VH-VL binders against GCN5-related N-acetyltransferase 10, chloroplastic (GNAT10). Designs and how they scored, part 7

Target 1, 215 residues: GCN5-related N-acetyltransferase 10, chloroplastic (GNAT10), of Arabidopsis thaliana (Mouse-ear cress) (q9c7g6)
Amino acid sequence: CASTESLTSLTQNNAAEIELKYLVSQHGWDVRRLNRDDEDEIRRVSLVQAEAFHIPLALFDDFFFMFFQAEVLSALLYKLKNSPPDRYACLVAEQTSETETLSSSSVVGVVDVTAQTESSVLRYFPGVEEYLYVSGLAVSKSQRRKKMASTLLKACDVLCYLWGFKLLALRAYEDDAAARNLYSNAGYSVVETDPLWTSTWIGRKRRVLMSKRFS
Key: E = the ipSAE of ESMFold2; O = the ipSAE of OpenDDE; V2 = 0.75 times the mean of E and O plus 0.25 times the DockQ between their complexes.

## First folded at step 2 (VH-VL)

Design t14 (framework fv_trastuzumab; at its last look DockQ between E and O 0.03; V2 from the best seeds 0.00; counts 0 for: pae E 12.6 > 2, placed apart)
Fold by ESMFold2, look of step 3:
Structure t14 (fold): chain C 215 residues (1-215), chain A 120 residues (1-120), chain B 107 residues (1-107)
Amino acid sequence: as target 1 above (215 residues)
Amino acid sequence: EVQLVESGGGLVQPGGSLRLSCAASGFTFSDYYIHWVRQAPGKGLEWVARIYSSGGYTRYADSVKGRFTISADTSKNTAYLQMNSLRAEDTAVYYCARELYSSSYAFDIWGQGTLVTVSS
Amino acid sequence: DIQMTQSPSSLSASVGDRVTITCRASQSISSYLAWYQQKPGKAPKLLIYAASSLQSGVPSRFSGSRSGTDFTLTISSLQPEDFATYYCQQSYSTPYTFGQGTKVEIK
């Protein structure tokens, strides 16, 4: 269901051409950058991020979640304050309005895009000095949420082109077949199966490095 | 008041060097890209280089790459263009300009320009 | 590199005329296009950003539009202060490129 559209196709689609506010509008999802002047939106985004990555506990879970969400919010505020506008973006997905409503600004999906120069990635790409790292993407079982995730990934492609980068990279858990299929369908390929032992191996889960190159 | 002021233009011989300055005031310098755009006498506009004000993420036009270096000093709210190995075709008025993210990276503030003349 | 082809290179018009200047991109640039006005001896001034958004302080007789890769600057009723050279500029990707300019002359 739903194929990945190339950057060229997005820029030439008659009905789905990118407007300034929305980088990509497809399949009922509109993707734009987080409005860094909107404190309520920043808090909503931090909640979406926290819910996607919180490890629930049977006892006192609500208390630990509040602490985790506060840390996620602090990290997001730091990146927004200290990053150049073409070196970091938090992308948000909104459901496309079907009627003459006042707003469709209910954020339900997010992804971070950060310019990086980590040697653990660059060693596989001679001649590349920097790349865009995709992180914090939520993955869902429903087709609507998979189309949201695919639309978010397509917006990462648009940013990569707009910012003049040639490489997108991300890491997925080795045992998360749904995420790996999502990224593969979006044009990402596995680069390295076993790159991040020290911290993530404690949880007995390994990550794989995946990349998408543009020429 | 928000403004950019260029300085450092003048007459130089071919092969010479010159350093242009772009002093910013009235805004948070560290949050913007600064560009250099040049205009040869009687000609159109040509983009030259850009830098993020904190000193990174530089890009150059092919016509100047390897000869020009853009830099920035946040403590002085100033961007610089070091021009080496100057040629006659580098003769132009050099403008600095501020890139505005919220306007799809358009240049909303321009300096008055400084003239660089390269001739024997 | 993205080529911006601007036309006409010059035009003559009278005060009160409707003036249209076009700019074509060699590939899709979405709406990342700006229009600038430049008078002799002065720096360019931003008129239109994002293809159709009017910059603060610019008279409403200026407007911009997009159709695919074709962009248009329109001056609905030309005024004496509008005789200048106009440039389009793409901000979609580096290197940023300008059109060659359109000189709007009296008569």
Scores: ipSAE 0.006, ipTM 0.485, lowest interface PAE 12.6, mean pLDDT 80
Fold by ESMFold2-Fast, scan of step 2:
Parts: structure tokens; sequence; C-alpha cells
Structure t14 (fold): chain C 215 residues (1-215), chain A 120 residues (1-120), chain B 107 residues (1-107)
């Protein structure tokens, strides 16, 4: 079986004593860091994210999907190559199995965590120098969405603790009730909502900034 | 013109070794996977191995893992397949083929093939 | 491993016929499927990529389609040069796998 990380592990200053293969194991899902040496896994991650964020077109959709997926892949490769290992992570979710042999084809969920210092976020948190930004949360369309997504978000909490950050932040569309409920249930709170006038721009939607604070 | 040219095939005894070469020309080698695909006489196509030289990534079919090694020399735009511990069932025409890393996920250019015969 | 099953294994057809070959993946592969044509003694030639996109230089009588994990190659009006063996191939995950091939023979 895969190791389960308990709440006790988060309260102890003992992360250096053991190697963690999985950050979280909950609800039948195991979450770990993307293996940057596994090219199939990198491609699988880009596919999962492309499928989640693709906007379908009426004509030549297969071609444009492949092009979009290629762009997602290129961005992922750039971040993996150019980011320090304690300031960027791509997290992957797979079904819990008795064998601990990792398989790139079993990856069904993804989330990115990036260290950031943007003033648009930090202005709401006096005394905070940097935060972890959660983005690219995607789950395979064939899977149970809420529990896998919640487990990915729990793994973000674990990284926040392990890397010594005190703040997690993310953005969601104001009118996306499902996403906002998911994040609220994971402990995130609304910090700021885009001004009403932003909805007057063509193709623009209001976003909400949400955060989760650790002491 | 864009092309791939295989060489190195021949007759070898069971348990022997052979190295195949795949020379690429007319394109940026480092943007592509280079694959080896084989076809036994009268049989279908079987994927053998691939390399992405820019990332140093290699993958193998289970039937050849531990016996075959794929490598690349980017200065020569050439990929190699080192075949060790050869068996009769490795007898096949070996093709190299390219696949654009970021795009179509298909083998758009193939070499002519090189025949490997493993027999006593 | 992902299994690719082609139907039929062989077929006999006449010039001018509509030929349909199917390929089924044992699991979801999205649109990561290609079709190849192979003539005796020659390397395979790419016909269709991304399930439905026609490769440049390939005649428009060739077309591909996808329905879930089922993929179809259609030749709308068979020509003499189309008598060959056809293979589907998935590139969704390693190992890449080919269908067993469909031989299109003169009736």
Amino acid sequence: as target 1 above (215 residues)
Amino acid sequence: EVQLVESGGGLVQPGGSLRLSCAASGFTFSDYYIHWVRQAPGKGLEWVARIYSSGGYTRYADSVKGRFTISADTSKNTAYLQMNSLRAEDTAVYYCARELYSSSYAFDIWGQGTLVTVSS
Amino acid sequence: DIQMTQSPSSLSASVGDRVTITCRASQSISSYLAWYQQKPGKAPKLLIYAASSLQSGVPSRFSGSRSGTDFTLTISSLQPEDFATYYCQQSYSTPYTFGQGTKVEIK
C-alpha cells in the first residue's frame, strides 16, 4: 500500500529525517511531485492540463487541441528546467495501489505550485515577503473530481509547510461557483474581487483572489 | 531534403551483438524523437525504442529492455541502436523514424530500413 | 500496455470501392492515433495523424475519424496504388503500439 501522511507529520519538525515519496494519500488518491526525469509523465501532465483548459473549436479542433497541448508542454518543460526545486513543483495525483512502482499512465490529476512575490497579492498581507501560488489545477474528465482535487490542494498545504511558506494564494472566476466552493472547503478565503467595471471588457471575466494563511 | 538513412544491419549469430546507425539530414535533429521500429518477415510493426536527445530521454519496449541501448550523437545528427544478446526472434527489418516532440505525434519520415538476421 | 485491434485483418476490394478499416484502443488515447500505408518491400508512409488530419501530399480520398476509443480509416474510391497493408498506431503512452495490420487485396 502507499504511505498515508497524518496530521502529526505536519506538526513535527522532522521532514529531514525521512524521504517522502507521496506527499498525501487520501480518499483513494496518492499525490507526489512530478518526476522530471520521466518524459512520459511530463507529456501526460501536459495532456491532462490541456484537456481541462482547452476551449473547443467547431472546425479543426483536433489540430488546435494538439497545438494547445504542445504549448502547455513547452511551458511545463521551461518551468521544470528553470525553477529551483523548493520554489516550483508540479504535483501529480494517481490512484492508490499496493505496488509502489510508479507509472506515468496512471496520472489523472495535476496542480502547479510556484513561489511568487507579486505586489498585487502581497499588498493584502503586510509583513509577508513571498507566497506560493496555486494554478493549473486539472483532473481527468473520466475521474471523480472533488475528492481528487481536494487531495491535490492538501498536497499544496504540505509543500507550503515543508518549504517554509506562510501563504497560499490562487485566483478563480467570480462566477465559477463550483471552483469557489472547492477552494472554500479547502480552507481558502476571498481576499479581493476584481472591480465590477472589468466585466465591461470584451472577453474579460472578474476574478477573485483567495488565500490560505499558516502561522 | 529531409531524410533518415539506416546502416549496420547484417547476419549475426544468436548471443551476438550489432550496432545500427540512423543518420538524419535536412532538419533540426534535436527537435525530434528518433524511434526504432522493427518488422519481422511477414509480420506487423513493433515499436522498439525512442530517444529525445535534447532532454536525454530514452524509452524501450519490454522485449528489448536490458539488451538494447539507444543513444545519439548530436554533433553527427545520428542515433544508434546497440543490440546485445541477440535472439532469433530479433530477426527483422529495423526502421528509424522521426516524431516531432511538440506537435503531431506521428512518424512523418521513415528510413529505408536495414535487415538484421539472427541465425546460426 | 495499450492494445490496438484492427478490423478486418484482410479484405478484398475492387478499384472504385469504398474501403473502411477500424482500429480500437483498449483504453482512452485521446486523438493520439496515426494511420500508415505500407507496400511490399517499402517503409511505412504516414497517411493520417491526430486521428483525422490528412498528411501533406496524401490524396483527399483518405480520411480518418474518431468515436471514443474507436478509430476509422476510410478510402472513398479505391485506386490501383492503394492495394497495401494499413496500420494504426497510438502515441499516447509508451510503449507505442501498432495494430496488427489490415491487408487490402485485389478482389
Scores: ipSAE 0.007, ipTM 0.538, lowest interface PAE 10.4, mean pLDDT 83
Fold by OpenDDE, look of step 3:
Structure t14 (fold): chain C 215 residues (1-215), chain A 120 residues (1-120), chain B 107 residues (1-107)
Amino acid sequence: as target 1 above (215 residues)
Amino acid sequence: EVQLVESGGGLVQPGGSLRLSCAASGFTFSDYYIHWVRQAPGKGLEWVARIYSSGGYTRYADSVKGRFTISADTSKNTAYLQMNSLRAEDTAVYYCARELYSSSYAFDIWGQGTLVTVSS
Amino acid sequence: DIQMTQSPSSLSASVGDRVTITCRASQSISSYLAWYQQKPGKAPKLLIYAASSLQSGVPSRFSGSRSGTDFTLTISSLQPEDFATYYCQQSYSTPYTFGQGTKVEIK
């Protein structure tokens, strides 16, 4: 009787191996799932996301940034722990290494993909019960304008296909023309814009719901 | 009062085993990384291992990898360091400390330490 | 592994003196740096976290600063209770590493 423990370890190892396989390789970037067993990588990912979304303050910026990063990290750890592997993925982009030496691959881009059933989104798509929500797209400052973001979005498409989803959705800020263009070029279409009254709240920017549907 | 209390230190022969405990009071491990840090007599601080109790993440220094095992029992609010195949160079005061990743990313609480002596 | 080079290894100072201790990381660690004080026979005590944030209960004469990979701990006016060994520590990646320590002795 081969002990059930060995099969669970093999399945965990195989699942881990599958998670580390590149989903997309293009433009000098390799995109894979975040290694859930690499805490340092998880921390690096949280840093990349925090840097992308942090609003610099004039005073004590490092302090506030650390707190913000901690929140991002906590949220990421929670999702990794509590979400099934086929319902959540954090995708990471790294530079294609010519040399097989597993050098500590520097994560330079990140995107989150989460399965959702939000009625406010699904109402626009009759017959669709669930969708993948794309969020937290972040690219390191040093690696911007190198098509990394497009490659990350392509990896989301691949994941959508692998998981059997037919709909991707995301939200972009209305005043972020660069982001909207990026998503449009990636095949996303505008579905809805936040009502004008939502902008009256101090600090709340209007968002646009965008989606990409697969046949 | 928030505190960590180490126990389980003592004299052990080379090749022997010892289990250290770190009992927390005033807070729960679930929101923190728990670390072991050691200090050889008259020497500096050396990081040994860490665990994220809620996530099950563990890391070890290369010097102890394969010999030491860090674990946590959230029901007992206690972390452990199982030390096997002990060597003379493992002689040190062993501290447990918590890392508050949600704010400081530093060791804000330390135990008083427990002495481990590996000698023939 | 990230190396933390701390200097000096020891210094002698008088009460009221300004004391400066430096730590250099072998690579970028962002602000993941802490400073600790350790007295003989006692556990380390956190002084500064996130490179420049003062831990609660620590006197304001202690301060931390960062310039790239260079970090500095400053004691503006040394007090009798400040004679101790100080350590820097990075928490950017495992293994966590400490500086070699700086012993501050009375002149």
Scores: ipSAE 0.021, ipTM 0.618, lowest interface PAE 5.5, mean pLDDT 85
ESMFold2 (binder alone), look of step 3: mean pLDDT 93; pTM 0.950

## First folded at step 3 (VH-VL; from t03 with light chain S31D; framework fv_trastuzumab)

Design t03a (at its last look DockQ between E and O 0.04; V2 from the best seeds 0.00; counts 0 for: pae E 11.1 > 2, placed apart)
Fold by ESMFold2, look of step 3:
Structure t03a (fold): chain C 215 residues (1-215), chain A 119 residues (1-119), chain B 107 residues (1-107)
Amino acid sequence: as target 1 above (215 residues)
Amino acid sequence: EVQLVESGGGLVQPGGSLRLSCAASGFTFSDYYIHWVRQAPGKGLEWVAYISSSGSYTYYADSVKGRFTISADTSKNTAYLQMNSLRAEDTAVYYCAREWELPDAFDIWGQGTLVTVSS
Amino acid sequence: DIQMTQSPSSLSASVGDRVTITCRASQSISDYLAWYQQKPGKAPKLLIYAASSLQSGVPSRFSGSRSGTDFTLTISSLQPEDFATYYCQQSYSTPYTFGQGTKVEIK
């Protein structure tokens, strides 16, 4: 029977659960898979992602944000529709309910996890055929607490274990010291930094590939 | 110099109360979580309670729920553990420790303050 | 609660020995495992975080590793200052829990 659970009980039950069951319940955050049949939740997730990654323009910013959010929503819908359930997950964080009647108040953090086989990563890991890619880590604009991001990352570890993968990978901008420190402290190590010419001549910021390996 | 300094320990009768303080210096208090960990004489370490960097979330070990209250005063860079209805099994050295969001480890500990509960 | 079972409870070793201490979690905790050193009358000191990452200022003779739910602390060449009690600690889920400790003492 589904119910509001203590942090200890939910953590003990965090293996092989269905999409409505919490993968991690810690630090006042419950992390579960996005409910793909809940259109309102999907829109909330797209808004959290859009707010986190939108680069404001000086003029007409509201117009460009609406367009950007629509593109984020379209990408999310595509992944949900076209991905097998053991090859993609959108993980959502929400505040732990204080009562049983308030167990699902709102989504305030998200992260995507996708099974990949890209040679740009696999070239550094002989013998590894596939890995889980972590992307789109975002917390809501009203976020005041750093532990949500670490709880989302712990849920990625759980999913990596449950799906039988041995490697997690992600990319962060080199100049985003807070993100790099967050991932390094979560056990990710730098594998490769983009060449200088990709940041200088292409006009894009340089990224670092980071990975976390499991025995 | 990064430090945590506990104070407020002492001898107390069963059923009594004590308030422990954990004064922080050398770092921004709101960037860290503060934990209390205790160690009974000759025994191992036991996690007791934690307060989030925002002060909004507190969590307690089952053995102290309803009797202990953790709080913080950001203006004084100090965390507190109010211990009520003390029992003999609460006798321990009480440490405060800090945790940055990641890694999830206690990188700075105070020196500890002894709480003895006996008649 | 996640139980952390630490082995051995004590060991005797000589300066220069390679020492290994094992910690087993009662369930998966990913890499959310830390190792601490504690000397008598002192607070614990962080050695290893995230199962294998060396804390700043800790000598490189200390290392950590993970295999499934089994974690190992290794001291490659024991020094006189390394005689202490060692604890593992999981930070995967509250309540955070510690192993019962391993006392490393001089032969």
Scores: ipSAE 0.007, ipTM 0.511, lowest interface PAE 11.1, mean pLDDT 79
Fold by OpenDDE, look of step 3:
Structure t03a (fold): chain C 215 residues (1-215), chain A 119 residues (1-119), chain B 107 residues (1-107)
Amino acid sequence: as target 1 above (215 residues)
Amino acid sequence: EVQLVESGGGLVQPGGSLRLSCAASGFTFSDYYIHWVRQAPGKGLEWVAYISSSGSYTYYADSVKGRFTISADTSKNTAYLQMNSLRAEDTAVYYCAREWELPDAFDIWGQGTLVTVSS
Amino acid sequence: DIQMTQSPSSLSASVGDRVTITCRASQSISDYLAWYQQKPGKAPKLLIYAASSLQSGVPSRFSGSRSGTDFTLTISSLQPEDFATYYCQQSYSTPYTFGQGTKVEIK
């Protein structure tokens, strides 16, 4: 009776190896899953996301940024801890080692992929029971305009295929034309826009639901 | 060497048609967005159209919408601009340019091809 | 459509001068702005992308900056080869739009 402990360790090691495998290698970028056991990498990821989504305030900006980063980190840790490996992934982009430019093996791009069953989204897709939600796309300021975002989105497609999903969905701000253009060129289509009252009453920015379906 | 080369320009009468070509060397179109930009004699730059890397998305300026068609043949590494119902105001040097990722800048330009629409 | 208002339309300067060209967007375009140089009979050349990033191979005397919807191209010390027409361009949304251009002439 080969002890159940050895099979669990092999499966954990195999899962860890799979997590570190590159999903996409293009345009000087390698995209893989975040290493869940690397605290430093997790912190780097949280920083990249915080920098991307932080709204600078003139007063006490550093203080607010630190708190925001802590929240981002906390949320990331929660997802990593509480989500099954086949239901959540944080994807990270790093520079390909062969690329002569910046030798820093540092995470420079991030995107989250989460399995969801939200009825408000699924109502537009009869016969689909679940979808992958793409969120938190962030690229380091220093590495912008190098096709990293597109590469990250492509990695989401690969993951969608590997996990057997047929639908990707995301939300973009209506006033962020750049993001909407990026997603459109990545094959996403507009499904729905938030009602006008959402912006007027709550002060929340309107978002557009976009989706990419695989046959 | 990375370059774009436009061709197909010439003299055409109003209402006529012309097809421009943009041939790429040193890189593949499939990795880039290809744009057409025109410049009337002695005037500024005007964006005309672009085609996405996948060829799935095309966008046109209102000034050419319904008259011009942008396309690409990846096997030939060439983009095209079919221009129909040409007008005098379409007279310009037409440049093709590449964009790495939307939104981005045009890092490579062709030398341009002159289109003259005159009676 | 996003309008790009470029100023001045022309300026005269001497070699060694500091030259500043401005471009204002009709709405927020974030940092999706590029600057081009065009010489007579030649295609435009990219100088600056993402409002302030210097294109590879472009001399360091060129720089770009942003303040809200206002963008500035600066040539710190004008060289003989810098006499040309300069254009700003937004790539925030389609249709892409250019400024009217600024001709830099020798004084």
Scores: ipSAE 0.078, ipTM 0.679, lowest interface PAE 3.5, mean pLDDT 86
ESMFold2 (binder alone), look of step 3: mean pLDDT 92; pTM 0.944

## First folded at step 5 (VH-VL)

Design c03 (from t03 with light chain S93D; framework fv_trastuzumab)
Fold by ESMFold2-Fast, scan of step 5:
Structure c03 (fold): chain C 215 residues (1-215), chain A 119 residues (1-119), chain B 107 residues (1-107)
Amino acid sequence: as target 1 above (215 residues)
Amino acid sequence: EVQLVESGGGLVQPGGSLRLSCAASGFTFSDYYIHWVRQAPGKGLEWVAYISSSGSYTYYADSVKGRFTISADTSKNTAYLQMNSLRAEDTAVYYCAREWELPDAFDIWGQGTLVTVSS
Amino acid sequence: DIQMTQSPSSLSASVGDRVTITCRASQSISSYLAWYQQKPGKAPKLLIYAASSLQSGVPSRFSGSRSGTDFTLTISSLQPEDFATYYCQQSYDTPYTFGQGTKVEIK
């Protein structure tokens, strides 16, 4: 709750803007939508995701990382430009600050939420026509085990409610116990697992489809 | 051995103050959220407060907000609960517990320290 | 605040019985729910986390399940050491809240 002084200093428009700015504020973390007008924040987000999902190579890793980050940045910019505001969101997590001045470098966690209608998912949910797909969950290495990932997933729940969707879905590697435990804790249940033959491909691992339903 | 040990409980008059300590051994304090949970004689568990792993964020139950202060000293691997303006309804065994994100639960608890608020 | 309601408040059972304890959240908490066992004069012990995940070292006769906002702790075949008070607890939002407890007593 805001103090009496803070509450009385707010206009109706300012109060609504502040209320809508943060989807979740819990455990010392604030989660909000990416500020698409902040070029530095967009680059920071691409760095956080690239660092989380980059597979190091023995030779020329610095060059390959640069290319990978550029690809992540390009994809993010495309989604921000071409997606309706109630069908795609990039969510960012930052530590609750004493100072209200924003810094793009303060972003330490990211997750993407995209409206989808893929038959490979919907075939498991009779009566559902569309769902929100959760992807790109990335947490800065220094901030692991500090409830940030859980707070990002709770923000996905809030968007699901605000946008009127009834289903959240995501995929995780079958052998990634930490990720699967995180998603199970957040209310996701296994729907299906990739066929055994997918693990025979170089660089390919079996994944599980997980979902969370709202009534 | 991973353990938490509480101390500082005792008998105090209404309006008095006590400081509880929660000493951790066998693990690094700054990797966990540390909570205080209390239990009145013959009653159930009641969550009181927590301090984040960074020490920068705290949260309190409404029943103790403004009277209790949680803090941590990472160099001593110890958390504290400063209790002011104590009331009869604060009489309870106070436990400290650690919480990890995975599992998101209290996996290690202290033995508890009894606080009795009585005239 | 999120209210956690347990049922029953107490029950009497015999060794070998199947025991079921229910906990209901006043709002959606996903699977941010844990179950604890407490014996007289002792600190609580974690049994189940994430609604259905068994804590290391806890006997397999304990299990947890979720249906919406309803959560169930099941002891498939009660043993003498299982006579205790059981609590559910949500960690979805602050303040964290516990159920009022279920005392499992010898019949």
Scores: ipSAE 0.572, ipTM 0.802, lowest interface PAE 2.2, mean pLDDT 85

Design c04 (from t03 with light chain S91Y S93D; framework fv_trastuzumab)
Fold by ESMFold2-Fast, scan of step 5:
Structure c04 (fold): chain C 215 residues (1-215), chain A 119 residues (1-119), chain B 107 residues (1-107)
Amino acid sequence: as target 1 above (215 residues)
Amino acid sequence: EVQLVESGGGLVQPGGSLRLSCAASGFTFSDYYIHWVRQAPGKGLEWVAYISSSGSYTYYADSVKGRFTISADTSKNTAYLQMNSLRAEDTAVYYCAREWELPDAFDIWGQGTLVTVSS
Amino acid sequence: DIQMTQSPSSLSASVGDRVTITCRASQSISSYLAWYQQKPGKAPKLLIYAASSLQSGVPSRFSGSRSGTDFTLTISSLQPEDFATYYCQQYYDTPYTFGQGTKVEIK
C-alpha cells in the first residue's frame, strides 16, 4: 500500500516537524515551546518554577509550598489562555534524545518570555516601544547547571528574532553573582540598579535591570 | 591551593594508547565541567573534550571523536582521557581545566602533561 | 564549528604602551568569550570572561569589550610581566574554539 516514495515523504515530514519544534539544541539540551495541550507538562513546569523560587519556611513548609505551586500554575494557565502566541511563550528544556547517555529526563528547565511595554523599563530606551521580558528562569534542583540555563536564554534570543523584537530585558538580584554572570555571558548588560535603601526593607532585595539589544 | 594536576603523558608509537589523569585538590568535581585542551609544540590551544559535572554528557572535537574517551571518578576526584589509535598529530601538551559557575570559563588549569607520538 | 580569528598574530611593544588585540567570531556568540594569557612553559591563565568581566586577581589595566561578533582585549599600560601569548576562546557552543593566539614581544 505504501510506496517507497510515500515512506520517504513521511520520514521527511516528521524530520521537518521535529526541526521546527526545537528553538535551540546545544550541550545535550533541547529547548522548545511548552505544549499547552499537555496538562502533565504544564504541571511539571509549575513544579520546576515553584521549587526554584520557593523560599523554604521553618514551619509548615509543605503547606505553603503547595499553595505557592498552585499560584504558579494558575498564573501559567492564565498566560497560556490569554496571550497571543507571538506575545508570550513558556520555554522548556529537556535532555536531547541524540545524547549518548544511559538515561534521559523530560522537562527540567523553564523560562517565560512576555512582550511588555512597562515605563519602568522603557524609560531607559528612548525610541523603543516594546520589549520581551525574560522571567521565571528555573532549573530543576538535580540539574543546577548553567549550560541548560544558557541554552534557555539562547532560545529567548531566537524568539526575539522570530517575533521581530529588538530588546530583551530581565531583572536579577544584585547580590546573585551566579545569575548576573549567567546573564552577562548571554549578552545582557546592567541598565539600572535598585536604590541602596531597598535592601533595608524586610523581604526586599536590590535588583538590577539588565538588557540585551538584538542585532 | 585549588589545583588540577595532570599525569600519564609520555612517548608512544603511532597506533598506541595512553590514559591521562587529571586529579583535583581543594575542590570536588560535582559542580564543574572538566575539559581537556591540548597544545602542539609551538602551536596554539585546541579544545579536545569535556565531561559534564554529572558525568552524563560528554562531547569531543571531531579530530579525536571515536579515538578518545573522557571519564571521571568522583570518589577519587579524578578525570581521565583515554587516548586510543594515537597519531603523530596528537603530539601535544595536554591540559585539564575546570569550567566553574563563577566565572563560567576555565578559571583553573593543570600544569600540563606532554604526549609525544613518534616512532 | 565556530571559527575564532585573532589578530594580529604577533606584535612588538614597549613597557607603558597601550596594546590592543582583536578576535572575531564567525557567528554570533553573544558574550560567551574569554581571554587567556600564556607565558612560555606555563598553563594559560584566565584574564577576562563574559567578554568584558575581569577575573579576580587580574590587574585593572586589562579590559575586554564586545561589538557584535568583534571582541577586543586591551592592556592600557603594558608592564614587563605582560609579555606573553594571548588567546581568545568562545564557549557559546561545542566544540569550544580558540583563536590562534597573539604573541606580545618586547620591542
Scores: ipSAE 0.547, ipTM 0.790, lowest interface PAE 1.8, mean pLDDT 85

Design c05 (from t03 with light chain S30Y; framework fv_trastuzumab)
Fold by ESMFold2-Fast, scan of step 5:
Structure c05 (fold): chain C 215 residues (1-215), chain A 119 residues (1-119), chain B 107 residues (1-107)
Amino acid sequence: as target 1 above (215 residues)
Amino acid sequence: EVQLVESGGGLVQPGGSLRLSCAASGFTFSDYYIHWVRQAPGKGLEWVAYISSSGSYTYYADSVKGRFTISADTSKNTAYLQMNSLRAEDTAVYYCAREWELPDAFDIWGQGTLVTVSS
Amino acid sequence: DIQMTQSPSSLSASVGDRVTITCRASQSIYSYLAWYQQKPGKAPKLLIYAASSLQSGVPSRFSGSRSGTDFTLTISSLQPEDFATYYCQQSYSTPYTFGQGTKVEIK
C-alpha cells in the first residue's frame, strides 16, 4: 500500500531529507518537519503557537503579546539548536499545494515532538526507558475544525515509528473537553489526572496525562 | 434536525451520465467533510469520494477516478457527485455522509439514492 | 490500500446472547476505526469511533476493543433490534475502506 511504502522510504532517508518530505498528506493537509534554515518559517511557527496559547489582557495586550511571541520564538530557536535531529522535531502543517486557489501557502498548524525520560511519565510504563512527548499543538483560528489537528497527530505517529519509539505521551487540561476528545479519538488513553488540590493554586489547572502505544 | 438528503438517482444506460445531490439541513455544510459511499445490491459498503470542508480538496477511489467529480455549492448547502461514463458495476445505492474532527467517523448519513446502470 | 477483513461473514444468535465480531487491518491503523450498524433498507448508523468510543445515543451493551491490528465489536445481551449487518471502517489512510460486513441473524 502507498502509505506503507512512503513510511519505508522515509526510514531509509537521512535527517536532512526527512525535513523536506511530507510525513503525512491527508484531508487537504501536508505535514512535514520545520525547515530550520527558513527564518520566516520559524517566525511563522512562533506566531501560530503564540496566538493559540496567548491569554488576552485588557491593558497593553499588543505589548504583552509581542513579548510572549518573542519568548515562544526564543524557546523554539533553543530547541532547534540544542536537540539532536532524531530526538526533537517541530512539525508544520500547510494546505496541499495541488488544491490551492492562491499562488502561495503558509504554515497554519504546528506541533512539537520531544524525546523524554521523565520519571513522572515512565513510572506508569514498566519496561519503557524513553518516550516521545507531544506538545504545543496549535492550529490557526481560520483553519480550526478542518481535520488539521488530526493530521498533525498522525504525523506524530509516523515520526514515532521512524525514530523507533514505542510510546507517545501528552498532557491536556482536565477541563478541556475538546482537546481530550481530540486526543482520545487519535488513540490516546488517560493514564493519570492531577490531584484535586492542584486547582486551588493561583494560575494552576488540573492536567491529564494521556498516552498512545505504538505497535 | 440534522440531516442529509440524497436525490438524482435513477436508471441510466451504460456510458451515460447522472448527477447526484446531497442536501444538508440543520448544520453548516462547510464545517464538515462530505463523503459518498455506495452499496451494490446484496453487497457491502464501498467508499467512493470526499470533498473537504473548504471545498478545495477532493479525493476519489481508483474505481471512479477520472469518471466521477465531487463538488459543493455553499450557497445551497449541497454537495454533488457528477457521474460520467457509467458502467454496470456502478449500480448501487449511493449514500452521502458527513465526517468531522471528533468523531473521525461518519456520524450522519443520508437515506441513500439508487443508481441502476442497465441497457 | 488498507484491507479490512471481518469474521465471521454471518452468525446466528438468540436474544440475550453475547455476540463478538472481529475485524483485522492489513497494516497498523492504530485506533482509527469505526463500527456501523445497518438494518435492511436503511442507511448505516455509527456505533463506535476511535476503536472503543461509544457514540452518543448508542446503548451501553455495545463496546469496541483493539489489540494490535485486530478489532472487536461486542454486543452483551443481544436485543431484538440488534439483528442487523455490522461493518468496520478505517479512517487512518485514504482511500477509506470497509470490512465486508457481518450479518447477525436470529436462530
Scores: ipSAE 0.436, ipTM 0.750, lowest interface PAE 3.2, mean pLDDT 85

